VHH binders against SET domain-containing protein 9 (SETD9). Designs and how they scored, part 26

Target 1, 299 residues: SET domain-containing protein 9 (SETD9), of Homo sapiens (Human) (q8ne22)
Amino acid sequence: MPGRLLRGLWQRWRRYKYRFVPWIALNLSHNPRTLRYVPEESKDKVISDEDVLGTLLKVFQALFLNDFNKQSEILSMLPESVKSKYQDLLAVEHQGVKLLENRHQQQSTFKPEEILYKTLGFSVAQATSSLISAGKGVFVTKGLVPKGAVVSMYPGTVYQKYEPIFFQSIGNPFIFRCLDGVLIDGNDKGISKVVYRSCNGRDRLGPLKMSDSTWLTSEIHNPLAVGQYVNNCSNDRAANVCYQEFDVPAVFPIELKQYLPNIAYSYDKQSPLRCVVLVALRDINQGEELFSNYYTIVS
Key: E = the ipSAE of ESMFold2; O = the ipSAE of OpenDDE; V2 = 0.75 times the mean of E and O plus 0.25 times the DockQ between their complexes.

## First folded at step 16 (VHH; framework vhh_6fv0_2)

Design y5 (from w2 with D30S; at its last look DockQ between E and O 0.68; V2 from the best seeds 0.73)
Fold by ESMFold2, look of step 16:
Structure y5 (fold): chain B 299 residues (1-299), chain A 119 residues (1-119)
Amino acid sequence: as target 1 above (299 residues)
Amino acid sequence: QVQLQESGGGLVQPGGSLRLSCAASGFTFSYYSMNWVRQAPEKGLEWVSAITSEGGDTYYKDSVKGRFTVSRDNAKNTLYLQMNSLKPEDAAQYYCAKYTEDSDYFDYRGQGTQVTVSS
């Protein structure tokens, strides 16, 4: 292939091609699901923001304690009151693991989906969809999901209404549009992946990560962060979850931010971080696939 | 091209003070959280302190908390580390650093500035 000068020109040409309307129209024609949006009927919240927050804190704390060997550096950064609380909790965990280890009965670390089950009474995971042509879907793998439970989170880079997303929104079926025009890019490949990782590194404070990037990989640390693979409802499959927007409060524990699967494109303390959770509309049994009340616009 | 240039190191007695500076260029400094890291002989790279992009929140390794203060001046594209009550354990080459988009590792740091604490 060509030298470094020709490679540089080729990359400039790649950036320019999205200025040409024919290429944009052709990409939209090949992938008509360019945006997701919520219906007007789902603007009301099924559960309170306090209930969403409480669930996230409960799950994230359980995930934090489960991975003790990697938390020592993070603990040293925390305020003494928080550090001493976790040190006491981790010391109890260490004592329990040592006692069980001497009895040959228990491992010190569970998989994230097991932690989800122990914490909420159910677990979810992505797998091949029950719809023949839908690709991936999300299933209840263990337990029962009660009506009103937070069952998943929609991951991705968060863009305010006027921030630049152009061009990666073309032909991108993982763009979620919030009611106020905020966008979340849940695509785990290509430029979307690069942007998310860049923002995650931008905000990182030494060993302390300000968001979860593992949803971009095959080994996710936050098992809720699979919401971009929840398929839309259809005439054949009624919705059993809905989307609910949630702004992360300023008091959110900093050591748990590593499990938030969202990051703002521009870091701006004036705007809270937008997250989107999926909330069960009814009891959902083990083995069922999740379907959202979300419409895809075709063009 | 990203460039970070540290200065302000030197030789001090235990209990002394130094103020390190890091001049940044080649990127939008105000966009990034910034870090101080250090490397002592025979030891790996050690994270010391971090500060958010707007300067509102600061974080410290436990062994330096209360003695070191990180700050930044986004108008001057400069990161600072005020080091008080220095101990022999603080002797190291000090670097300012940031994370990259494609890695969780520091891959942008300067040449560093030496801090020596002799008794």
Scores: ipSAE 0.613, ipTM 0.852, lowest interface PAE 1.4, mean pLDDT 80
Fold by OpenDDE, look of step 16:
Structure y5 (fold): chain B 299 residues (1-299), chain A 119 residues (1-119)
Amino acid sequence: as target 1 above (299 residues)
Amino acid sequence: QVQLQESGGGLVQPGGSLRLSCAASGFTFSYYSMNWVRQAPEKGLEWVSAITSEGGDTYYKDSVKGRFTVSRDNAKNTLYLQMNSLKPEDAAQYYCAKYTEDSDYFDYRGQGTQVTVSS
């Protein structure tokens, strides 16, 4: 009986070590490729915030239009100008499709991954990692990821530096630490899941969901919300993506917030919502697993 | 225990006005977005209005826009709905509601207050 427990613990450790910050820190000397050096004066951004925003808006809008029939209540809450905008967009899409397919096909809702592929030219999904005992990884499933492309989002509850995260952090391999000390809990299980859902409920405005909670389920609405499963690079496997912090601007469309896989723990609305995206460091081919540089050393 | 208590309903003529109140207790009211929902006879629950935790943003169903105004007093743990130019179609049981973790449904609502619009 004790042997099975120990084996289970060992298996968990094998999976956890790739995401466990102290382990990574202890092994940094052995894995120099895991470190990204960023000059002190340099904003550790591979792409501009505008480009990040543009990408997210493009994807989220496409998702919204794909699910337009389910968005009637949300639309009823929006200004007429916004409603008209989406109607126009739909009209254009239908004109494009009518040119290709006869009228009778039921607006078949595409899978989120298909929408991602249609929108960005590539798709990503979770699968078993190529790393032994790493558990899940993220792969390019279709298409070519170009250098500089947003390939994923790190989902989870966002904690300010001063906010307590003690219980959520215990044994949690999915805690991401931003440069300024902001923490994102990307764990989709246990207390973390409960906290995220609670915050989501707190902020909900009728039909308007203020965050995506589907990343906690098997039916993901935002296909980018898989960043917590991206494994760290190793000496044998170079990083092909990096983490980049992004603050959601105040002008972010409220109808699209339902696709944001992050929510603030604190009710303090004075601070912008922090998101973390993964950006491609090079072209990434179909079938490749994503590997990140986890540590940025600011020199 | 979370408690929501609605009041202010009554009988009004078409074109009349009512002000609904909801007293909240058992949770930190100022942290939560709040909603008004209504249920007419033989109809399902319908969302009417929402307000952010700080009261900075308000949202309305199209059919009530320009007529209804949601507001809140966080110091008093009270939610309000000013209803003007009432129509027969507005007749319903009105509820104060907040969302909880587990469902697309309003998990917490009060007993409601009846609004009747009749000539």
Scores: ipSAE 0.870, ipTM 0.949, lowest interface PAE 0.5, mean pLDDT 88
ESMFold2 (binder alone), look of step 16: mean pLDDT 82; pTM 0.823

## First folded at step 17 (VHH; framework vhh_6fv0_2)

Design k1 (from y1 with Y105R; at its last look DockQ between E and O 0.82; V2 from the best seeds 0.78)
Fold by ESMFold2, look of step 17:
Structure k1 (fold): chain B 299 residues (1-299), chain A 119 residues (1-119)
Amino acid sequence: as target 1 above (299 residues)
Amino acid sequence: QVQLQESGGGLVQPGGSLRLSCAASGFTFDYYSMNWVRQAPEKGLEWVSAITSEGGDTYYKDSVKGRFTVSRDNAKNTLYLQMNSLKPEDAAQYYCAKYTYDSDRFDYRGQGTQVTVSS
């Protein structure tokens, strides 16, 4: 169906051309045929992979406990030792004592943004960017982000170096290129959305989703999953976050995978799932927009 | 294009055993995690068991743990459910199912096979 594909591609270009233009204007060193390059003076990670993992587990556990009343089918899939862990964690937060005394309360859950604030001391959200014609950006809406904090995650379908990404890469400003050539398609519309949801369904184990697809919707469950809207730094806006790649370890709790905003395009499990977090380069005050440092070199 | 065909149901006494099969065609079977679901008369669909695409991990609803075993043969595009120690509560129409899209409902299921447990 060449004619239908060409019409679809043209319509996507027309609809998103303003998003593409701000990316070009904000990244004067960017070239379409480039590989990501990190200069040696910035090659060291800001925080360890262990610190990234610890932060994600802390946030995801808090999100899971916040929605505990609706996790009954997932809990039935887990070993008793893991169920006991969550019961103990709930008791430490004193919510378990209240649940025991009052039974379930249908409206005792907090919004995910509130859980993020209670867990990390800050919250982020997308809003209209402070840059002319940049479209959306990501802002610190509450609290203070300390240097070295994980502030956001870059969502999307993960493609290994040799996997086909057609048509999704044409006119797509949401392609993130990892240092080793892995690609993450963070576009929340069109073919990109369909592919992500298809991969999520492919891997789904009954009530348990193996990734978070809610970043594609208006009701996101993982409030960190807004990184595709973080704009690149420019001469007029200094970077305050950097990208940091993170491979999900085999020990990652299966019940928390529902909050990972990434899923592999292929079902080949020989490679770990790649995630990308955004890490604060300095303290970031409430009300500030996030801007990333992203260096690219032509291959 | 997706076709799922269940078989192996029948009438058993409490404590008896049945082995269900699901023949799959019209899609790449070994790409997908697969599920068993069931529906009793006048009740909604209930998830029973799941297995990963390569068969490495299996999952069960609490009420069937230790009694049911899910397996798959990817060379034959076939999903199985071994049901032991059957109870009257297990009587239902059993379906194999997969998700194509992430949703609250299974995207595809077969016609089902009836399991009846009576004294």
Scores: ipSAE 0.657, ipTM 0.865, lowest interface PAE 1.1, mean pLDDT 80
Fold by OpenDDE, look of step 17:
Structure k1 (fold): chain B 299 residues (1-299), chain A 119 residues (1-119)
Amino acid sequence: as target 1 above (299 residues)
Amino acid sequence: QVQLQESGGGLVQPGGSLRLSCAASGFTFDYYSMNWVRQAPEKGLEWVSAITSEGGDTYYKDSVKGRFTVSRDNAKNTLYLQMNSLKPEDAAQYYCAKYTYDSDRFDYRGQGTQVTVSS
């Protein structure tokens, strides 16, 4: 019995150590595959911010349209120009479906994963990791992920470098550290969950949700919001995705913010909301598990 | 303890005006988006207006657009609702409300202030 517990603790440590900054600093040389080297000129970007934004907007818009009947209150809050835009998009979509299916199919709401597949040509989901004792992992469930595609988002509460996260960080394997010291708490349990939900409530404007909190539940609305479960690469498992930081532009459709799986801990509106996306380093086939490199070295 | 205290309600004729106030205490007011909600007799609670923490953006129910104006004074920890061109259908108990969590329920609201619109 004690042996199993120790093994479990050891396995947890093996996962956690890559997120523990002092350990990373001391052991970087011993784990070369966990490191991503990027030229200084690239600023650690595999794809452009515009491409990231374009992808997110495409997916979020598709999700919004899929759930359009549930968005009536939100729509009523938007300018007429925006309403008209969505009406036009729906009309086009219906015409396309009519042309293809000749059947008055009732606006059947698709599952978020299906929407992702229809939109990007692939889907991802969490499942039991192929790594022993790793717990959850993220897999390509359908389709082919092309190199350079956004495959997931790292959800969670965003903390500035100066903000205290001591209590939240204790024993929390879901803390992500950005290059500039910004932290994202992607834990979906305990105090982390409460903090995220509290911040979400803080920013809520009636029917307008300013972030996605569904990633904290079993019924996720944003299928990309599973990045916290992507396991780190190992000597035996090469990374097929990398982390990329993305600042949400000031001009972002307010009706689509409900799909952003991140929220700022502090109300400092002067700083853009930091998101982290995972980007494919190569083509990834259906059935493959996602593995990331955690630390980027600018050379 | 979070406290919200509404005031400024009363009896007005159709086409009249009222200004509601909400005094907030027990939390960092300027961090929170705030809402006005109302409940008419035999009706459920309905959202009326919202304002961001800094007061930069405001939102309204369609039925009150152009007639109601939400504002806030963070220095005074006070939320306002200017109601113009009041209609009989606007008669309700009005509440200042904030969310604590991401639930569809307003976790905190005051005792409310009664608005009556009658000829």
Scores: ipSAE 0.869, ipTM 0.949, lowest interface PAE 0.5, mean pLDDT 88
ESMFold2 (binder alone), look of step 17: mean pLDDT 80; pTM 0.810

Design k2 (from k1 with D30S; at its last fold request DockQ between E and O 0.89; V2 from the best seeds 0.80)
Fold by ESMFold2, look of step 17:
Structure k2 (fold): chain B 299 residues (1-299), chain A 119 residues (1-119)
Amino acid sequence: as target 1 above (299 residues)
Amino acid sequence: QVQLQESGGGLVQPGGSLRLSCAASGFTFSYYSMNWVRQAPEKGLEWVSAITSEGGDTYYKDSVKGRFTVSRDNAKNTLYLQMNSLKPEDAAQYYCAKYTYDSDRFDYRGQGTQVTVSS
């Protein structure tokens, strides 16, 4: 191998180790000392699946209503009861703000990050990490995150325990391993990006998108879908979020699936779609960087 | 390569019926959601109907709901569109289509089959 290529690869690997969860299986080529931090509390859920679902539905519904004028084709495909629900929600929204001076906020499309703030009381975004070697991280950009809040989602293609991920996993620091062996490939480049987009196209029903692919772009529609850039905790940085696995229920509203940043690799979807959320372990102040409850010991 | 071949179009009177077929080859048909789209002269492509890969759910544009029925036979690699109560505004070239990548445009469609509605 040329020495220049090996130097570039080693430097790139060192930058990735703060982003990588779970990275140990395929990224030990340089034999650095590594340890996955697995506290006893991380094996139990911090909040209920019902609370996760409720939060996601609340955010996704707000995102859907924010851009309602672009949803007309989707609405025309839905049952009348669902159309009536959104028409009622818009009517209440218009009446509720008619006496306020902020009438233009109702009629104008807001940025997804602003919708997140208006819905949950905080917003997050990626930026250069406070860690010198980590590259990107995720920060609370506005508001305060209460303990137990869902603050982010880990995006990517979902592989069942026995499904083939061999080529996608080579040199890939964004493979997340669920406790039951399900893998999520959160890499937004290369073959991983191609696979995700292919699965998204495979399942698309005309105007109805069955997953969110915008996390692969510079203009994300689901502002929670930045979890692959949350760096792991270490002795230098205490964790303030944890990962929590969530299976999407069969009754999930089809018009909101466009905001789920995950899609199953297999066309034969007999298992629920797995998502992974990041949940706050404590109150998190504006300006703080998120660090997950997995960490690496390196010297 | 992906090949989609539409058939079953023709001339019918208003209120008449036609059944369109789409023979698929060059890909594993049963893996994909499938769509019908149409294009009238000097108009853009218009989505008409979609069906999931297993055939369990079907979706329709409002203007054809209740009149058109999409179905598929995965054993025969064939997509169907039953069109009843045809109106002059339904006249168009009809295509079966699928996505391969996330985009606002269909990646693949056939040569189409013409539907003409007039007395």
Scores: ipSAE 0.686, ipTM 0.875, lowest interface PAE 1.0, mean pLDDT 81
Fold by OpenDDE, fold request of step 18:
Structure k2 (fold): chain B 299 residues (1-299), chain A 119 residues (1-119)
Amino acid sequence: as target 1 above (299 residues)
Amino acid sequence: QVQLQESGGGLVQPGGSLRLSCAASGFTFSYYSMNWVRQAPEKGLEWVSAITSEGGDTYYKDSVKGRFTVSRDNAKNTLYLQMNSLKPEDAAQYYCAKYTYDSDRFDYRGQGTQVTVSS
């Protein structure tokens, strides 16, 4: 009986160690490929914030349009100019489809993954990792991911450096640490889940959801919100993606916030919402698993 | 325990005005976005208005836009709904409401205050 428990603990550790920062730090010397060297001038950004924003807006808008019939209450809350914008976009989309498909205008709602593919030319999803005992991984399911593309978002509750995360951090392999000390808890279970949902409820404005909570469920609305399951690279598995920090601008469309998979722990709206995206370091083929470089060394 | 207490309802003629108040206690009021909802007889609960925690942004159901104004005083832990140009279709039990979790249902609301609009 004790042997099974120890084996279970060992297996858990084997999974956890790849995400456990102190262990990674101690073993960095043994895994040189896990380190990304970034020039000081580049501030560790592979693509511009504008490009990140553009990509997110493009995807979120596509998702919004796909679910347009479900967005009636939200639309009613928006300025007429914004409503008109979406109506125009929808009209254009329908015209384009009519031109291509003589077939019946069934406003068929597509799956979020399909929307992603249509929008960016590729899709990603969670699956069993190719790494032994790693659990879940993220794969390119369709298409070719071009170098520099946003391929995923790291979901979770965002904590400022000064905010306490002690209990949430214990044994939590899904804590992401930003360069400036901001933390993102991407755990979809336990207290982390409760905290995220609580914060989401705190900020909710009737029909307007101020963040995406579907990443906590089996029915994900934002297909990019799977970044917490991207495994770290190893000597045997080179990184094909990297983490990049992004602050959501204050002028971010309110109707699209429902797709943001992050929520601030603090109620203080003075600080921009921090998001972390994963960016492709090279072209990534269909069927490939995503592997990240966790640590950036500024030289 | 979270407590919400609505007041200010009453009988008014069409075109009249009422100001509803909601006294909040048992939680940090200033941290939460707040909502007004209403339930008319034989109808379901419907969202009416929302306001951000700091009061900077307000949102309204289309049917009440231009007539209703939501506001809050965080120092007094009080939510307000100024209702002008009331219509018979506005008659309902009005509740202040908050979400505790990400649910489609309001987790907390008070006993409500009755608004009757009759000639």
Scores: ipSAE 0.882, ipTM 0.956, lowest interface PAE 0.5, mean pLDDT 88
ESMFold2 (binder alone), look of step 17: mean pLDDT 81; pTM 0.823
OpenDDE, look of step 17: ipSAE 0.877; ipTM 0.955
ESMFold2, fold request of step 18: ipSAE 0.610, 0.645, 0.652; ipTM 0.852, 0.862, 0.870
ESMFold2 (binder alone), fold request of step 18: mean pLDDT 81, 81, 82; pTM 0.819, 0.827, 0.823
OpenDDE, fold request of step 18: ipSAE 0.879, 0.881; ipTM 0.956, 0.956

Design k3 (from k2 with T52N; at its last look DockQ between E and O 0.76; V2 from the best seeds 0.78)
Fold by ESMFold2, look of step 17:
Structure k3 (fold): chain B 299 residues (1-299), chain A 119 residues (1-119)
Amino acid sequence: as target 1 above (299 residues)
Amino acid sequence: QVQLQESGGGLVQPGGSLRLSCAASGFTFSYYSMNWVRQAPEKGLEWVSAINSEGGDTYYKDSVKGRFTVSRDNAKNTLYLQMNSLKPEDAAQYYCAKYTYDSDRFDYRGQGTQVTVSS
């Protein structure tokens, strides 16, 4: 077999590594990548689960308060102590807004991206990738991302190992495989979209949504939920984020679940909801594109 | 096909009690969160109560908290609403409802059962 032909195929394969490849397709290949396995003694987390939770709660609470005038139906479902907490926080915010109006400043409900910036000191958004032929990517649009910050979330329907996914997994580059075999289908089109919306409707409690479906639309409410478009690192682009798995604790505030871009496929809910965040490996400047780093199984 | 059939309504005095039932068929009842909604004459549809698929989490509109109790029996495919200390403002047509697909409206409801509260 000519070396030039093999070099051509090798170069085509190298370019496709910019996308997360479904594990089904890898398992059928003659030369599959090393399967992901991390011994329990190995450390694959950059920050603690407590830090991840704290960041998500901070962002989600800010998003909730920013949109408070549209939360009245959800508030009717909450305990009085929780409702009073938000009413007190809103009263302080109203006092600040009156002071700004005396200075002839414009007042409006902020876009979610601005809330992210005000809360974390940076914002991210999807745009055309800096990599030729890579399609979409995710960029830091405002501010500085410090090392260890939660920068994004990987959205999608969450499947346990034994749950049916085939048919959606065939040719689907948005399947994320967790270390324990849990799968997240981050595809925002086709059957994947229908399944996510069906699970969201299944679990909906009147006005209260148990997850966010807006990542499937052009007007996302959780600006972190763009992680499915973060491209893989390459020789020409070093990784600046990594994936980190996070299980949502049972105590998670019910009114903030509307911002979680994940929902369990299983109706029985015997496992906590798995989320995946992207965490900065270094300081990331405004204008930089995010590139993820794979965990490779070491034998 | 999805079928929801409410029963147990009637005429009661203020302070009285009623127990509503909703028989479900045509779908796997135990998979879905379920809701009670009501509609009074010349008023819009009002959400009243919800219960998750396993029955462990229940939610109520403020005006009925402490008076109404939602429950379900997944073996009988039945949703219940126990209404105590009924008030005239509770008079309405009551429906059980569910979502199948994420939307702004309930996808399915029954024909309803009338609750009337008068002296």
Scores: ipSAE 0.702, ipTM 0.880, lowest interface PAE 0.9, mean pLDDT 80
Fold by OpenDDE, look of step 17:
Structure k3 (fold): chain B 299 residues (1-299), chain A 119 residues (1-119)
Amino acid sequence: as target 1 above (299 residues)
Amino acid sequence: QVQLQESGGGLVQPGGSLRLSCAASGFTFSYYSMNWVRQAPEKGLEWVSAINSEGGDTYYKDSVKGRFTVSRDNAKNTLYLQMNSLKPEDAAQYYCAKYTYDSDRFDYRGQGTQVTVSS
């Protein structure tokens, strides 16, 4: 009995150690495959911020249109120009579907994963990892992920470097550290969950949600918001995705913020919202598990 | 303890005006988006207006657009609702409300202030 507990603890430690900064600092040299080397002149970005934004907007807009009948209150809050835009988009979509299906206009709401597939040509979902004792992993469930594609988002509460996260960080394997020291708590349980939901409530404007909290539940609205479950690469499993930081522009459609799986802990509106996306390093086939490299070394 | 106290309600004729106030305490008011909600007799609670923490972004129910104005004074921990051109359908108990979590329910609201519109 004690052996199983120790093995479990050891396995947990093996996962946690990559997130534990002191351990990483001491052992970076021993796990070269877990390190991404980026030239000093290169912005540690695989794809442009514009491409990230374009992808997110495309997906979020598709999700919004899919759930359009549920968005009536939000729509009523938007300028007429924005309303008209969405009506036009719906009209085009219906014309395209009418051409394909003579069948009854039941605005069949598709599952978020289906929307992702229709929009990007692939879908991702969480499942049991292929790694022993790793728990959950993220898989390509349908289609082919092309190199350079955004495949996921790392959800969670965003903390500035100066903000205390001590209690939230204890035993939390879902803390992501950005290059500049910003932290994202992607834990969907306990205090982390409560903090995220509280911040969401803080910023909510009536029917307008300023972040996605559905990633904390079994019924996710943003199918990309599963990045916290992407496992680290190993010597046996090469990374096929990398983390990339993205600051949400000041000009972001307010009606689409409901799909952003991140929220700032502090009310400092002066700082853009930090998101982290996962970007494919190569083509990834259907059925493959996603594996990330955690650290970028600027050489 | 979070406290919200509404005031400024009363009886007004159609076309009249009222200014509601909400005094907030027990939390950092300036960090929170705030809402006005109302409940008419035999009707459910309905959202009326929202304002972000800084006061720069305001939103309204369609039925009150152009007539109601939400504002806030963070230094005074006070939320306001200026109601002009009041209609009989605006008669309700008005509440200052904030969300505690991502629930669709307003977790915190005051005792409310009664607005009556009658000829």
Scores: ipSAE 0.870, ipTM 0.951, lowest interface PAE 0.5, mean pLDDT 88
ESMFold2 (binder alone), look of step 17: mean pLDDT 83; pTM 0.838

